# VHH binders against q84jc2, part 59

Target 1, 232 residues: q84jc2
Amino acid sequence: MSKMRNLVEEKFLEFYESWVIQLELYLHQLLIAHNNNTMSETELRHLISKLTTHHKAYYTAKWAAIREDVLAFFGSVWLNPLENACSWLTGWKPSMVFRMVDRLRKSRVVLVEAQVKKLEELRVKTKFDEQKIEREMERYQVAMADRKMVELARLGCHVGGESVMVVEAAVRGLSMGLEKMVKAADCVRLKTLKGILDILTPPQCVEFLAAAATFQVQLRRWGNRRHYVTHS
Short names: E, the ipSAE of ESMFold2; O, the ipSAE of OpenDDE; V2, 0.75 times the mean of E and O plus 0.25 times the DockQ between their complexes.

## First folded at step 4 (VHH)

Design r33 (framework vhh_8fcz_2)
Fold by ESMFold2-Fast, scan of step 4:
Structure r33 (fold): chain B 232 residues (1-232), chain A 125 residues (1-125)
Amino acid sequence: as target 1 above (232 residues)
Amino acid sequence: QVQLVESGGGLVQPGGSLRLSCAASGFTFSDYAMNWVRQPPGKGLEWVSGISGSGGSTTYADSVEGRFTIIRDNDKKMVYLQMTSLKTEDTAVYYCARPSYDLWYLTGSEYFQHEGQGTQVTVSS
């Protein structure tokens, strides 16, 4: 099974590197589209669809990987230290997306009052969902320090058929709990992303997706530049 | 410092082929994805194709998918656009473009650096 865990990390590293490279290529397409007022609604919707499909592919691959080894995502080898430092439950914090939305208020394509109201309602719901998950994570961490888990940890130092079975069952339960929590956080991310795209017009969606992708690509470049810069 | 020099354009018949070249200098070429963009007569800039820094990933506008191929040679610091089955609608000035990561969403005007004059592609009827 340890070989399967190593294979999961290797396969996701390969997937993620390709996924980010493709995201950057889509970002270039979004940036050109944002500065070109001659694109049709059909062309803009097709571009938006490429990005949403790309993000769905990420979560499909991630959920397959965490089913096998959720702990790989709590210290991801495919992320640089800056990207890891900015992670909230193995990914971007959903409410931060509204920072990108705030940029649209300074856009050439102005948000109407009805959109502003719907975005604020979505922001409040997203923060509520985040807080619910944070409470669940806190309870999970407290449960790890529960006296029963402490007893199991002591028992695990002394090998026996019954103790080995009980410890293994407890560890599997903990991993399943983390998997469920990570998937819950990812569902909030996907619902927030879909909600924003449903509220925005196609030109506004292009600007929003461009801002979000730019931040993701920039964060990776900032972290990588720091790591490879010589100071001698 | 950053220079991009496009070449290879010309007049071609519909259904013909052309290979565009872009010579890059003044930056670590393999660290940057490169793009081809075009400006048809009377229109704004249209994105055509992109290639990752390593050359391992490519993407294309739907209008050119299956007809154009983007490739790069990092040792020579070149990016190419192989165009086949050319259509009258492909008539445009073609630019080789490097994204500007430092200013992408701040100003909106510095998304790509295309310091060259571009190369004119004309597909006659």
Scores: ipSAE 0.188, ipTM 0.642, lowest interface PAE 5.5, mean pLDDT 81

Design r34 (framework vhh_8fcz_2; at its last look DockQ between E and O 0.60; V2 from the best seeds 0.00; counts 0 for: pae E 3.0 > 2, SAP .687 > .668)
Fold by ESMFold2, look of step 5:
Structure r34 (fold): chain B 232 residues (1-232), chain A 125 residues (1-125)
Amino acid sequence: as target 1 above (232 residues)
Amino acid sequence: QVQLVESGGGLVQPGGSLRLSCAASGFTFSDYAMNWVRQPPGKGLEWVSGISGSGGSTTYADSVEGRFTIIRDNDKKMVYLQMTSLKTEDTAVYYCARPSYELWYLTGSEYFQHEGQGTQVTVSS
């Protein structure tokens, strides 16, 4: 009596499991690099490049899967409930990543004034883009709730045959709108990450990437542990 | 208490082979990725290789890829490093390590990992 999953969900579950395991292995490399000064700048840039390539591979796979079924990314089967609870439009909320930078700045990373100013500018831009996407989502939801869509859904319920085709067309229209919104959110995520990595020095980038990977790995471990605890 | 005990080091000539072993206890071994790190003479720790908890995924430092193989046996709670084509640059104390998944950046703490006493590998003519 397990819940049925479609082909997109099965394929992305397999991809994501492998992807997060590889992220965990990169995390070990990052943690060694951040805790000592044995790596040259060239070696640090190589490690940073491995991480950015790994993140790009995630979005490449995601965007291919979204074209088939964007709804699979709202309440994803490859994420535990804690991970899903942290999602904003199918991923991490762009503006929240600056809290991680702030925490690193308080304890491990010394930023010069020029970096601080650039990061604040990026934070403001990121929040602006994020809010623009939220307003577009609200407008989309209002448009979908207008009298035409309500009437089409009502007709689909009460007339049979041809009403099924009208409902299917409305669902496809909703899916295309959601694809646009998810991709817009992903573009803000990618721009924010690139912006942060461009502002930080290579050692600082390693610190940030290590913190981000630690959070993602531990969030998964915490959420999975809760599912295996039973008191019968 | 987490315990990691490395063994299998020794003196070998360039081009030689060694197999390092690590016996783990005090934690659910299969829940943790494991790695080998090394400390060359007078230098800090250098990451060598890592293996996922299931053993299904491995990674290697560029300097050892194609020459070293990391293996785990979850039933015996062992991790191994099979080293071949050894070079003088591979001379180091080798440690088996279990990185902590603690959120060190939230507390301002330094990251801590669990490692054993190490095993010496010396590659020389």
Scores: ipSAE 0.428, ipTM 0.778, lowest interface PAE 3.0, mean pLDDT 83
Fold by OpenDDE, look of step 5:
Structure r34 (fold): chain B 232 residues (1-232), chain A 125 residues (1-125)
Amino acid sequence: as target 1 above (232 residues)
Amino acid sequence: QVQLVESGGGLVQPGGSLRLSCAASGFTFSDYAMNWVRQPPGKGLEWVSGISGSGGSTTYADSVEGRFTIIRDNDKKMVYLQMTSLKTEDTAVYYCARPSYELWYLTGSEYFQHEGQGTQVTVSS
C-alpha cells in the first residue's frame, strides 16, 4: 500500500537517497585505499575523516528532521522492510559494530592485545548504554497504553475541534519523549563509532569502515531486491 | 562474465585534454557505480573518480577535482572520463573499475574488478 508521505518524509527521503549514494562512492575509495599499501597514514586519516564527516552530516540532517516530526523515523519510508527490520531506535544498533569487528578479526584484521581489551571495555559500556535506553523506551511504550492515552485515542476517532486538540497535544508530548530517546540512541552510536575508530589503526579503520559501509549498501540492495521499493 | 574495456588514452601535452572511454558488459550496468582508477609509474592503484549507477552523483579525488568529469551512458553501457588541464602527475594507466563488494567481503583480496588492460595516459611536454 502506498503511504501518503508528509513533507518531512519526502525531504528526508530525498536527502537519504543522496546520502547513501555518496556513501557508496566513499566505500569505493575505502576499498581502493585498503588495497593500496602505499597510501600514507595522512592520506588514510584524510579518507577516514571524510567518512566521519559524511556520517555527521547524516545525523545533523536527522536531528533537524526529528525536531519537526520524530514519528517519521519510526516508520522510515526511505528504508526498505529489511533495513527497517534491522533498525534499532531509528538506526543501527551500536552493539552490532562489535560483531563486525569480531568478524574482521577472524578473517583479515589483526588486533593487538591492548586493542582487544579496549574493544571489550567499549563493548560493555555500549551494551550498558543500549540497555538503559531500551528501558526508557519501554517506559514510553507502556505509557502509551495507559488509561489516559487510551481515552485520548478514543477521542481521536471523532473529528472534533477540542478532542483533536487534546490528541495533538498528547502526540506532541509523546514525540518529545521519543525525540529524546532517538537522540540518546544516536549519541551512543556516535560514541561507539568514535570509540572504535580511536582504538583501531588507520588501516584498520579503513577496513572497518569499508565493512560497515558494505553492509549498509548491501543490506539496502538485498532489501530492494526482495521488496520492490520505488525511490524518487 | 564482467568485461571492461578502456580506450582513449594517449600522449598529450600539459594543459591538454583527453577523453577516456570504458565499455562495460556482462552485468546489469545501471545497478553498479563505476569508477576510474589509475596506476602511476612506480605507485599503487589510485582512485580517481566515481559515478553512481544512475549517474546522478559523482565524486572525485582531490587531485583531479575541477579538472576531470566522469559521466556514464547506461543505454550504451559506457563510462567516460573527460580530462582537462592535464598535468604530468596525471601520467598513469587508467582503468575502469566496478566494485566487487561480495568478493571483498568474502575473501578480502579483491576490491575492484578491472578486467581490462587499461589505457595509457602520458602527459609530457
Scores: ipSAE 0.024, ipTM 0.509, lowest interface PAE 2.9, mean pLDDT 86
Fold by ESMFold2-Fast, scan of step 4:
Structure r34 (fold): chain B 232 residues (1-232), chain A 125 residues (1-125)
Amino acid sequence: as target 1 above (232 residues)
Amino acid sequence: QVQLVESGGGLVQPGGSLRLSCAASGFTFSDYAMNWVRQPPGKGLEWVSGISGSGGSTTYADSVEGRFTIIRDNDKKMVYLQMTSLKTEDTAVYYCARPSYELWYLTGSEYFQHEGQGTQVTVSS
């Protein structure tokens, strides 16, 4: 059991480190592209597709890993403490990406009224989906403190007998419930990302993806190299 | 203090080869991903290739994949671009770049903390 957890954590740590390194390489491509007015729409769409594929690869690997050990994603060993503190249900909070969209309103390539309306509708829908998942998590936590679970925890303090099998079944149920909620949250993330990219023009998509990737890479760098100032 | 100095450009016939070099100083070279970018006549900057700080990961523009190889020597603080099967469309000024997404995010426009002078590559008969 504990060996299976360790193997999942070890494999995903290796995957995530490589994934973030590749994200930074794509970020450099996005920065160069957004300053190049001579790139064709086809070239921009190809770059956007590379980023979309990269994010899909992350979720493919994540969902395989949570099938084996969803608890590895709560307090992840491949994330630094700052990244973990900023996590919402094992990842980024979907509505936060609209902060990256707000940057586009101050860009030289301004959003047209139809785009502003669609983005606002998507923002409201995303917040609604977030709140729905938060209520499901709250119900899950209440169920964890239900009379039956409290009794099982008491029994788990004693070794042996039928209590071992009952506790094992309860823990399995807990893991399955968390897996379902994490996948639901990830589906909202992917729907939100796709929705934004479908509304934006290719140059706006490049700027949006650059802002999102910058935040992700910079948050990791801040957390890994936390500044300490001594007063002397 | 950060400096990037490109060299190795020149005139070459279609199908020829060139090796570009970039000498870096003023920062912990192995901690940063490095890129080659180019500016063809009358066009904007085009990203060509990137390499991670360790050299363990590389990526290439579709137009150069299979023809160009990016390598680095962290001991010498050097990045190289090995160019083969050169085409007339590869004609450009080539720059070694360390884009600053931090600077870009803060300023909205500047993303080269420091870029080199560049080296001219001309592919013509």
Scores: ipSAE 0.512, ipTM 0.812, lowest interface PAE 2.4, mean pLDDT 84
ESMFold2 (binder alone), look of step 5: mean pLDDT 81; pTM 0.832

Design r35 (framework vhh_8fcz_2)
Fold by ESMFold2-Fast, scan of step 4:
Structure r35 (fold): chain B 232 residues (1-232), chain A 125 residues (1-125)
Amino acid sequence: as target 1 above (232 residues)
Amino acid sequence: QVQLVESGGGLVQPGGSLRLSCAASGFTFSDYAMNWVRQPPGKGLEWVSGISGSGGSTTYADSVEGRFTIIRDNDKKMVYLQMTSLKTEDTAVYYCARPSYSLWYLTGSEYFQHEGQGTQVTVSS
């Protein structure tokens, strides 16, 4: 089992490092496109599609990995401590993307009233979905402290190695619950991202995706600069 | 002070080849991804190709894929664009770019502050 967990971590580490490098290259393409008023709507939509496909590839790989070992995504070895500290259920908090939209507003992005209304409706819906998941996580934590779970832990302690099978079954049940919760959170992330892109014009989508990718790349750089050096 | 100096442009016939060079100074070159961008006459700036800091990952605009190759030499602090099967539509001023990132704003002018002076490529019969 531990061997399988180590392989999942190693495989996803390699995937994630490559995925982030490619994200930074797409970010550069978005930044150049943002400054080009001669790009057609078709060209802009193609670039937006490349980014959307790239993010979908991440969730495809993630969901395959969590089926094998969801716990690898809590305190992930492929994320630095700052990235891990900023995680909400193994990823970005959905409502945080509206801060990216607000950033675009500060750069004098002209949003028409109809877009503002639709974005506010989406923000409210996203916060509602977030709170629903947070209540489910809270219920999950209460269930983990349930007397039956405490009894299983005591059985493992009292009977020693002979309780391993019972404890492993309980751990598998907990992992299945976490997997469902993580997938639910990821679905809110994807629905929120899709909703924003559907409301924005193609040039506004490019600005939004560039802002989001900039934040992700910079958060990684900030965390990687922090290191503990021991004097030997 | 960050400096990027492009060279290698010129006049070539369709189907020809050119190699563009960019000499970088004033920063830790291997820590940054580098890009080639171009501006055709009467058009805005177009992204052409990008390469990661290590050189392990590259990406290309659809219009140049299979014809152009981006490479870097971190020891020499150089990035190159090898262009083959050149078309008249490739006529442009080519720039070496290290885009600047900001969490505070995203405006077109500011993120090209480290862009070089450019090198002219003209593809004509």
Scores: ipSAE 0.297, ipTM 0.703, lowest interface PAE 4.3, mean pLDDT 81

Design r37 (framework vhh_8fcz_2)
Fold by ESMFold2-Fast, scan of step 4:
Structure r37 (fold): chain B 232 residues (1-232), chain A 125 residues (1-125)
Amino acid sequence: as target 1 above (232 residues)
Amino acid sequence: QVQLVESGGGLVQPGGSLRLSCAASGFTFSDYAMNWVRQPPGKGLEWVSGISGSGGSTTYADSVEGRFTIIRDNDKKMVYLQMTSLKTEDTAVYYCARPSYKFWYLTGSEYFQHEGQGTQVTVSS
């Protein structure tokens, strides 16, 4: 119930709304670039760089915010219910981007065998890193349950002011653990995104980024439309 | 039905200025970002500029940065492109556009369903 918690939510809501608006403007540029077969590779690389910088700006702002209140990112007020339901450790699930990569195999811009092999190797590594984080989260949840059971067993023990300080220190420790796990998940996201872009040609990068941005924008629109249709 | 109607094109000398207008109807204008795109003679579509639904954010192609300004009037359902220091390479048919997200995975013109009829800009003597 802190003012810091409310401030983090308000500031990140303002940031996220602006960030998504800019993502949609970049999406329009990507769609036009994809339909223009006369663009140079230098022009395409510049557009890809704008998107990469935009995604890095998101993680810079997110990491500053979670340092103050990581719990704001679990059930975020700036996301609609559909977006929140699709979240994995406060963001997109890293392995999901390979579904976007699979669409490149069905499009005009086709992958060569060497790229397919490198993307499969990256997919396997990403899935491994993802599962490692999931195991750490499970251990964290078990540790939380064990701690609560110990505290419940202490129902008859009165220790005064020291009890309050011990509980507050434990809660802070739990929050720091969640922050570490969220950052680990974000590092896998960024590493996966960079890995894919390093394997793809500039035209393929444009198509991939357009696919990813389209999915993100459409998911937000579908969730918002459902909310407007259902009244309370 | 979604309709976009462009105007304001014409013949202008190098270094001159023109203001293009686009009148939108058939949708909630302020909910959608709008773009200007152009097609030079014998070339493909080239993205020129974009503006967010509120008008609070704008972006420009490197070739027009500092020379063109995109603005919108949501009350009048209009988007404008103010062009200054025009060059021969700016010669093109200019279209007001709102891309469709339904068919982004299809190739060709299917990615860009909401274009107007266009307005011709010719930069020469």
Scores: ipSAE 0.056, ipTM 0.570, lowest interface PAE 7.4, mean pLDDT 81

Design r38 (framework vhh_8fcz_2)
Fold by ESMFold2-Fast, scan of step 4:
Structure r38 (fold): chain B 232 residues (1-232), chain A 125 residues (1-125)
Amino acid sequence: as target 1 above (232 residues)
Amino acid sequence: QVQLVESGGGLVQPGGSLRLSCAASGFTFSDYAMNWVRQPPGKGLEWVSGISGSGGSTTYADSVEGRFTIIRDNDKKMVYLQMTSLKTEDTAVYYCARPSYKIWYLTGSEYFQHEGQGTQVTVSS
């Protein structure tokens, strides 16, 4: 595949590489803090705030980029093939983070019953929001298979100035729909993350964020190692 | 075998400066972010500073921000911690640490390769 990078892809690639490097540095802080029982609640909350701010910076940059080219986020050039294969609507699947939460039940700081109840309520709500988005995506994919799109695909095969302009207009309309869908998915991600952090104590938040960041960093490393081995 | 050897500690008065060094061997140094961590008397390990493999990104604990600078020299396989405006609360054994993600829920010693004896920094007058 000889896909040329556009300006949006080049800018976001540069941003993302720096963002992931900074995430790994924050991960080191989380891992050390996780095993330090002398840190104050204020110190732990400040570290949690750094991670929250870092994730918000990602979505600020992403939403600016998808306004210009949402299609760049479907098969992203800044992600390796493994990361792309594991994506759900251009990012992590919201319900997956509850697998990280399940690890906390076996941690040094045990979840109390009130937290378990609130986390289960949040899990159910997240699954519901996720399914709603999946239904919207299904409707979008059905619209893509609409007779009009099929006719435009046939017409494009026969190259003409008029058909090129009609295809460009249709793609622009579809891109606006995808942008709205991606933002909706990202809003579920952010609400789920905030919900979990609001329920957990600061030490539990550190453990949760460390688990999530470790998975993200390791997934990238696993995918990059595979690329090195298979594409010598 | 991964080896990290810390040096440069000593006794210094409040407001003084020290430069800590860490010599690394046994791994591809530029592929790993490096950290400085410390253990004050009677407390657990606390993270001080981190630097990316290329040296392009650094981060610092709030308690040392603006006073400490982390630097690396990939050709010499060295990481340094330049400490200025030292305070009595900076008194600790300082360790150089390489990240390990084998098991994230284990102790700090499992997360970072800490092969050295550390270097003692005492700030007192």
Scores: ipSAE 0.244, ipTM 0.666, lowest interface PAE 5.1, mean pLDDT 82

Design r39 (framework vhh_8fcz_2)
Fold by ESMFold2-Fast, scan of step 4:
Structure r39 (fold): chain B 232 residues (1-232), chain A 125 residues (1-125)
Amino acid sequence: as target 1 above (232 residues)
Amino acid sequence: QVQLVESGGGLVQPGGSLRLSCAASGFTFSDYAMNWVRQPPGKGLEWVSGISGSGGSTTYADSVEGRFTIIRDNDKKMVYLQMTSLKTEDTAVYYCARPSYKYWYLTGSEYFQHEGQGTQVTVSS
């Protein structure tokens, strides 16, 4: 199965490198738009739409890849060690984006009371959804140490016939469990992103997206500065 | 031209069962997750259940988990909601919902495209 894993890793590495380059180009456009008061609402909505589509493209590619090899996303080869250290269930922790929202309170376009209330409600719900997923991951890890799993691992030492089929079925079950949890985490991410964008005005959306993209790009640059080249 | 047509609603007593059906057309059905959402009288939309494009993964709202089962038949382009142990609180218009994008695994109603008129479920006590 290592050859299949290598193919998934190579394919997603190529995708991700291109995706990040395009994100940096969109970040440049967002920063220009943020500093320019002359852009129309239509122009701002078009730019926001490009970013939204770009993020959706990432999750479309990711979910296709995890169907083939979900483990490729745990300790990903396309991420540097700092990015991997900052990952929560194969991606950004949903609640962290509210730190970026907090800067909008000091922006040129002040949040109105109704927006502040809705953002706090979304923050609470996001934290609740995170805790639910964390409990599921904990249960998954405990189940890996269960007597039945230990017995199935022991059976894997005896290659042949019916025992091989039982072990293969168990491994497929484990992979499906991880896929379900990763997709659940990604759904919380997308729901949180969509929720924030629905609450904010177009200028506020541009500022928020610029902050989020800046953090993502900067985290990658910081990690790459400390990256160690190993012989392969 | 995406079309979703819901059916199977009706009047049922508490503790009863109903099976809702949704017929889909105008898109590659197996590429999309499908969802059931509901709107109780005087309340907003509430997400009920979701199923992945392949049918390999299902999710349920806490309020219906253990009582409802979502099933799909990709050959017939149908999604179903089998409801058991119905409560008066389950009274709502039920909508079949498709996400805007392929391969999305959804748990929130705000991501859905509601395209049918829905089917009314009334649980009378």
Scores: ipSAE 0.000, ipTM 0.118, lowest interface PAE 16.2, mean pLDDT 79

Design r4 (framework vhh_8fcz_2)
Fold by ESMFold2-Fast, scan of step 4:
Parts: structure tokens; sequence; C-alpha cells
Structure r4 (fold): chain B 232 residues (1-232), chain A 125 residues (1-125)
């Protein structure tokens, strides 16, 4: 099914390029909204909803793609080397988002004590969930080294046509475990994002989303410049 | 030096049409999303429309969707805003804007680069 794997990569590359272009268009709306004190709460909530829907669309597409080929998301062809270097289990590291909230607090965001307390509780919960996934990944990697890899190596050395089907079955089993782990990480990302947006006021949500989108767009630009110079 | 020069504004009656132009220089035009933003009298900046670097994707504020069309000509380094069915609420100074980003935080007027005085659109009988 190598043709199916290539199709998954090409299809997601096309999706991701379009998705990032739309994110940048939404970012411009967020930047203007952030600097405009005359927008109504209804208008701000509508904009926040567009961004939330856009992020959910990403995970819908991602989960469909990883069901077909989860390995495409480790060292992804649609990401430049800098974006890939900054990835934690195929995406952003959930606890990093709280550093963004802290930086916004120092720049312009004024948080009340009740929000600070709820954000700290969410930060601790997110870090706990993140560490749980990291321990599971470590156990997975140890299992890969100690039994599955030995099995695959033995099959590859000493067996003909029959080894192809057995190796394929073993690789599918490993991929299913990895898919479950990636989905678990994505669930922590979505819960963390929703939790922050639920705690923040609409103007604070706009500022937070603008900061997050700015980081993502700039990281891609910096990496693309470096990649172009290095590759050419 | 990045320069954006707006033109095409004027006085128009409600229900009328105008086409705004923006001439860009000093940067690789096709690498940037371009925006139209406006400032009505006594109000803050309001985002109107955006267009991707290739021109393949566009988006509009709800208040102008179906009435305004943003287009670009990368060979001429121009972005346009075709306005139809103009309303009195569309009265504003219109600016062509290129994004200016800061990582991790946002401050002041660093969000967009718009160099000119803009182009004044007045919708009145």
Amino acid sequence: as target 1 above (232 residues)
Amino acid sequence: QVQLVESGGGLVQPGGSLRLSCAASGFTFSDYVMNWVRQPPGKGLEWVSGISGSGGSTTYADSVEGRFTIIRDNDKKMVYLQMTSLKTEDTAVYYCARPSYKLWYLTGSEYFQHEGQGTQVTVSS
C-alpha cells in the first residue's frame, strides 16, 4: 500500500498549505480586532469561533490521515525542518501555551486573580497529562527496541516471501499503537486550548489566539527562508 | 523601504460603486498576504478584506461580504478593492496593509505597515 501512503502525504500537504494560508488570513482579522476597542462582544466571539472551528478542522483532517499513515506525521513533508524540530508528538507541546499566556500578561493582558488561579490549575493538569503521554511513549520505544525490532530484524534476515506479510502485520500493529498515542496528545492539545479560551474574556482570547497564530506563521517563515537558502 | 500608496476614493451616492487601488513597492509582493482596512470617523481600525499571496484565497468582513471584492495583480504589484452597493456606514479612510508580526506578543501600531494617508471614501447623498 505504498501508493496509498504517497497519496496520504500529497493530500495532507495540499490540505495543510491551504489551512496555513487561511490561518494567516484569520491572524490579520485577530490583529485588527486586538487593536480595536470598538468591536462588540458578539463580533469578538464570532471571530474566536472561526479560529476554534479552523483548529478543529485541522484535527479532523489529521485524524483521518493518521488512520491511514501515522508515520507520515513523524518528520512531515509539509513542514519545514524548523517546524519539525519544534514538534512534540506531531504537534505543539501543550504546556508551551502557558508561556504565551504569561508573556501576554506582561505586555497587555490584565488577568484577574480568579483567572490566574484557574490558569495555574489548568497548567498543572496539562503538564501532568503531558508527562503521562511522555512516559507511555518511552515505554513504546523500549518495547520497539526489545521485542518488535528483534522480531523484524530476524524476519528480514532469514525468510523469503512469507516474511513480507508477517513484517507488514507487525508494522501495522506498531502503527496502531503510535496512532493511539498521537490522538492522546492531540486530545490534551484540544482540552488545553478549550480550557484557556473558557477562562479568558473575549478580548483576551483574541490576544491569545493572535499570539499563537503569529508564532506559528513566523516559525514557518523563518524555517522556509532557512530551508530555501540551505536547499538551493 | 516598504511603500503602499492608496488611490481611487471619492464621494459617491448610496448604492454606488468605487474601485480602490494600492501600489506596493520595496518588498517581494507575491510573498505577502495583503489587506484592506478602514477607519470610520471617530472609530478604530476595522479589518475589511484579505487576499493570499497567490490570490487564490480571499476573506471578507461580514459587513462587506457579497458587496466588496478584493483582487491582486502580482505582475503590477497592485491590490484592488472593488466596492458595490455602498452604504453610509462604509464612509471611512481606507488603507492598504501588509502584516507586520511580533512573536509571542503584540503592541501598538506594529501590526500592519500602511505608509500613506489612505484614500477617503464618503458615501452620502
Scores: ipSAE 0.283, ipTM 0.690, lowest interface PAE 4.5, mean pLDDT 82

Design r40 (framework vhh_8fcz_2)
Fold by ESMFold2-Fast, scan of step 4:
Structure r40 (fold): chain B 232 residues (1-232), chain A 125 residues (1-125)
Amino acid sequence: as target 1 above (232 residues)
Amino acid sequence: QVQLVESGGGLVQPGGSLRLSCAASGFTFSDYAMNWVRQPPGKGLEWVSGISGSGGSTTYADSVEGRFTIIRDNDKKMVYLQMTSLKTEDTAVYYCARPSYKLFYLTGSEYFQHEGQGTQVTVSS
């Protein structure tokens, strides 16, 4: 599995580096669009669609990789330590985007009362979905610990192909359960992102996506430096 | 001191070709993605094309896809825009741009791009 893990890690590292580079190129487009009052609604929707497709491509690649080695996504080699430290179930915590929307609202995002109410409804639903996943993860971790302890104890008493086969079956079962949990978390992420974009107008979507991409790109830059560069 | 200097614009007939050049200085060129943006008469800035720091990834506006090619030469600190099958609607001042932004969502104050003086492209019979 070590060999397969290294291959999965190499393949996803290559994908992720290209994906982030493309995200930064899209961020440049978002920043130009944000400053341009003459851009049509159709043009803005097209740009928003490019970003949405880009994020869907990430999850398509992630889910393929997780099928092969879900553990590669816990403490990922393609993420720096800061990015890994900020992860919730292998990615961003869905409720964090509402704090981002709140900050935008205070800076310059003009939200009407109806949008604020819909965002609050979505926030409550997202938190409920997060809590459900956290409870499932807790139950899974308890079951995982019990199975791991039993199998490790047995491995210490037995040798040969029979012991290897039993351990492999147990690990496969645990990995499948963990894969389902990660996919459930990713579904909440995608549902939350879609929900926000459905509530916001195209210019507000551009501003939101620009803020989200800026945070992601800057978090990576900060974490990649030996000592963080402070904003002066 | 970041400096970007565009050149290569001019008057060209519809269906013609032009190659724009941008000379960069004052920063580690290969560490930054570069963009071409344009401003048509009476309109705001329109994003045209982008290229990653290594040159391994490129992207284009739908209106220019298949007609324009963005290239960079990191040794010479140059980025180019090869334009073919030019249309009257491509008439604009073209700018080479490197984003220079603060944390957008935290400050709310900066989304400005660092751009050069531009080069005029006029497509007309």
Scores: ipSAE 0.022, ipTM 0.539, lowest interface PAE 7.8, mean pLDDT 81

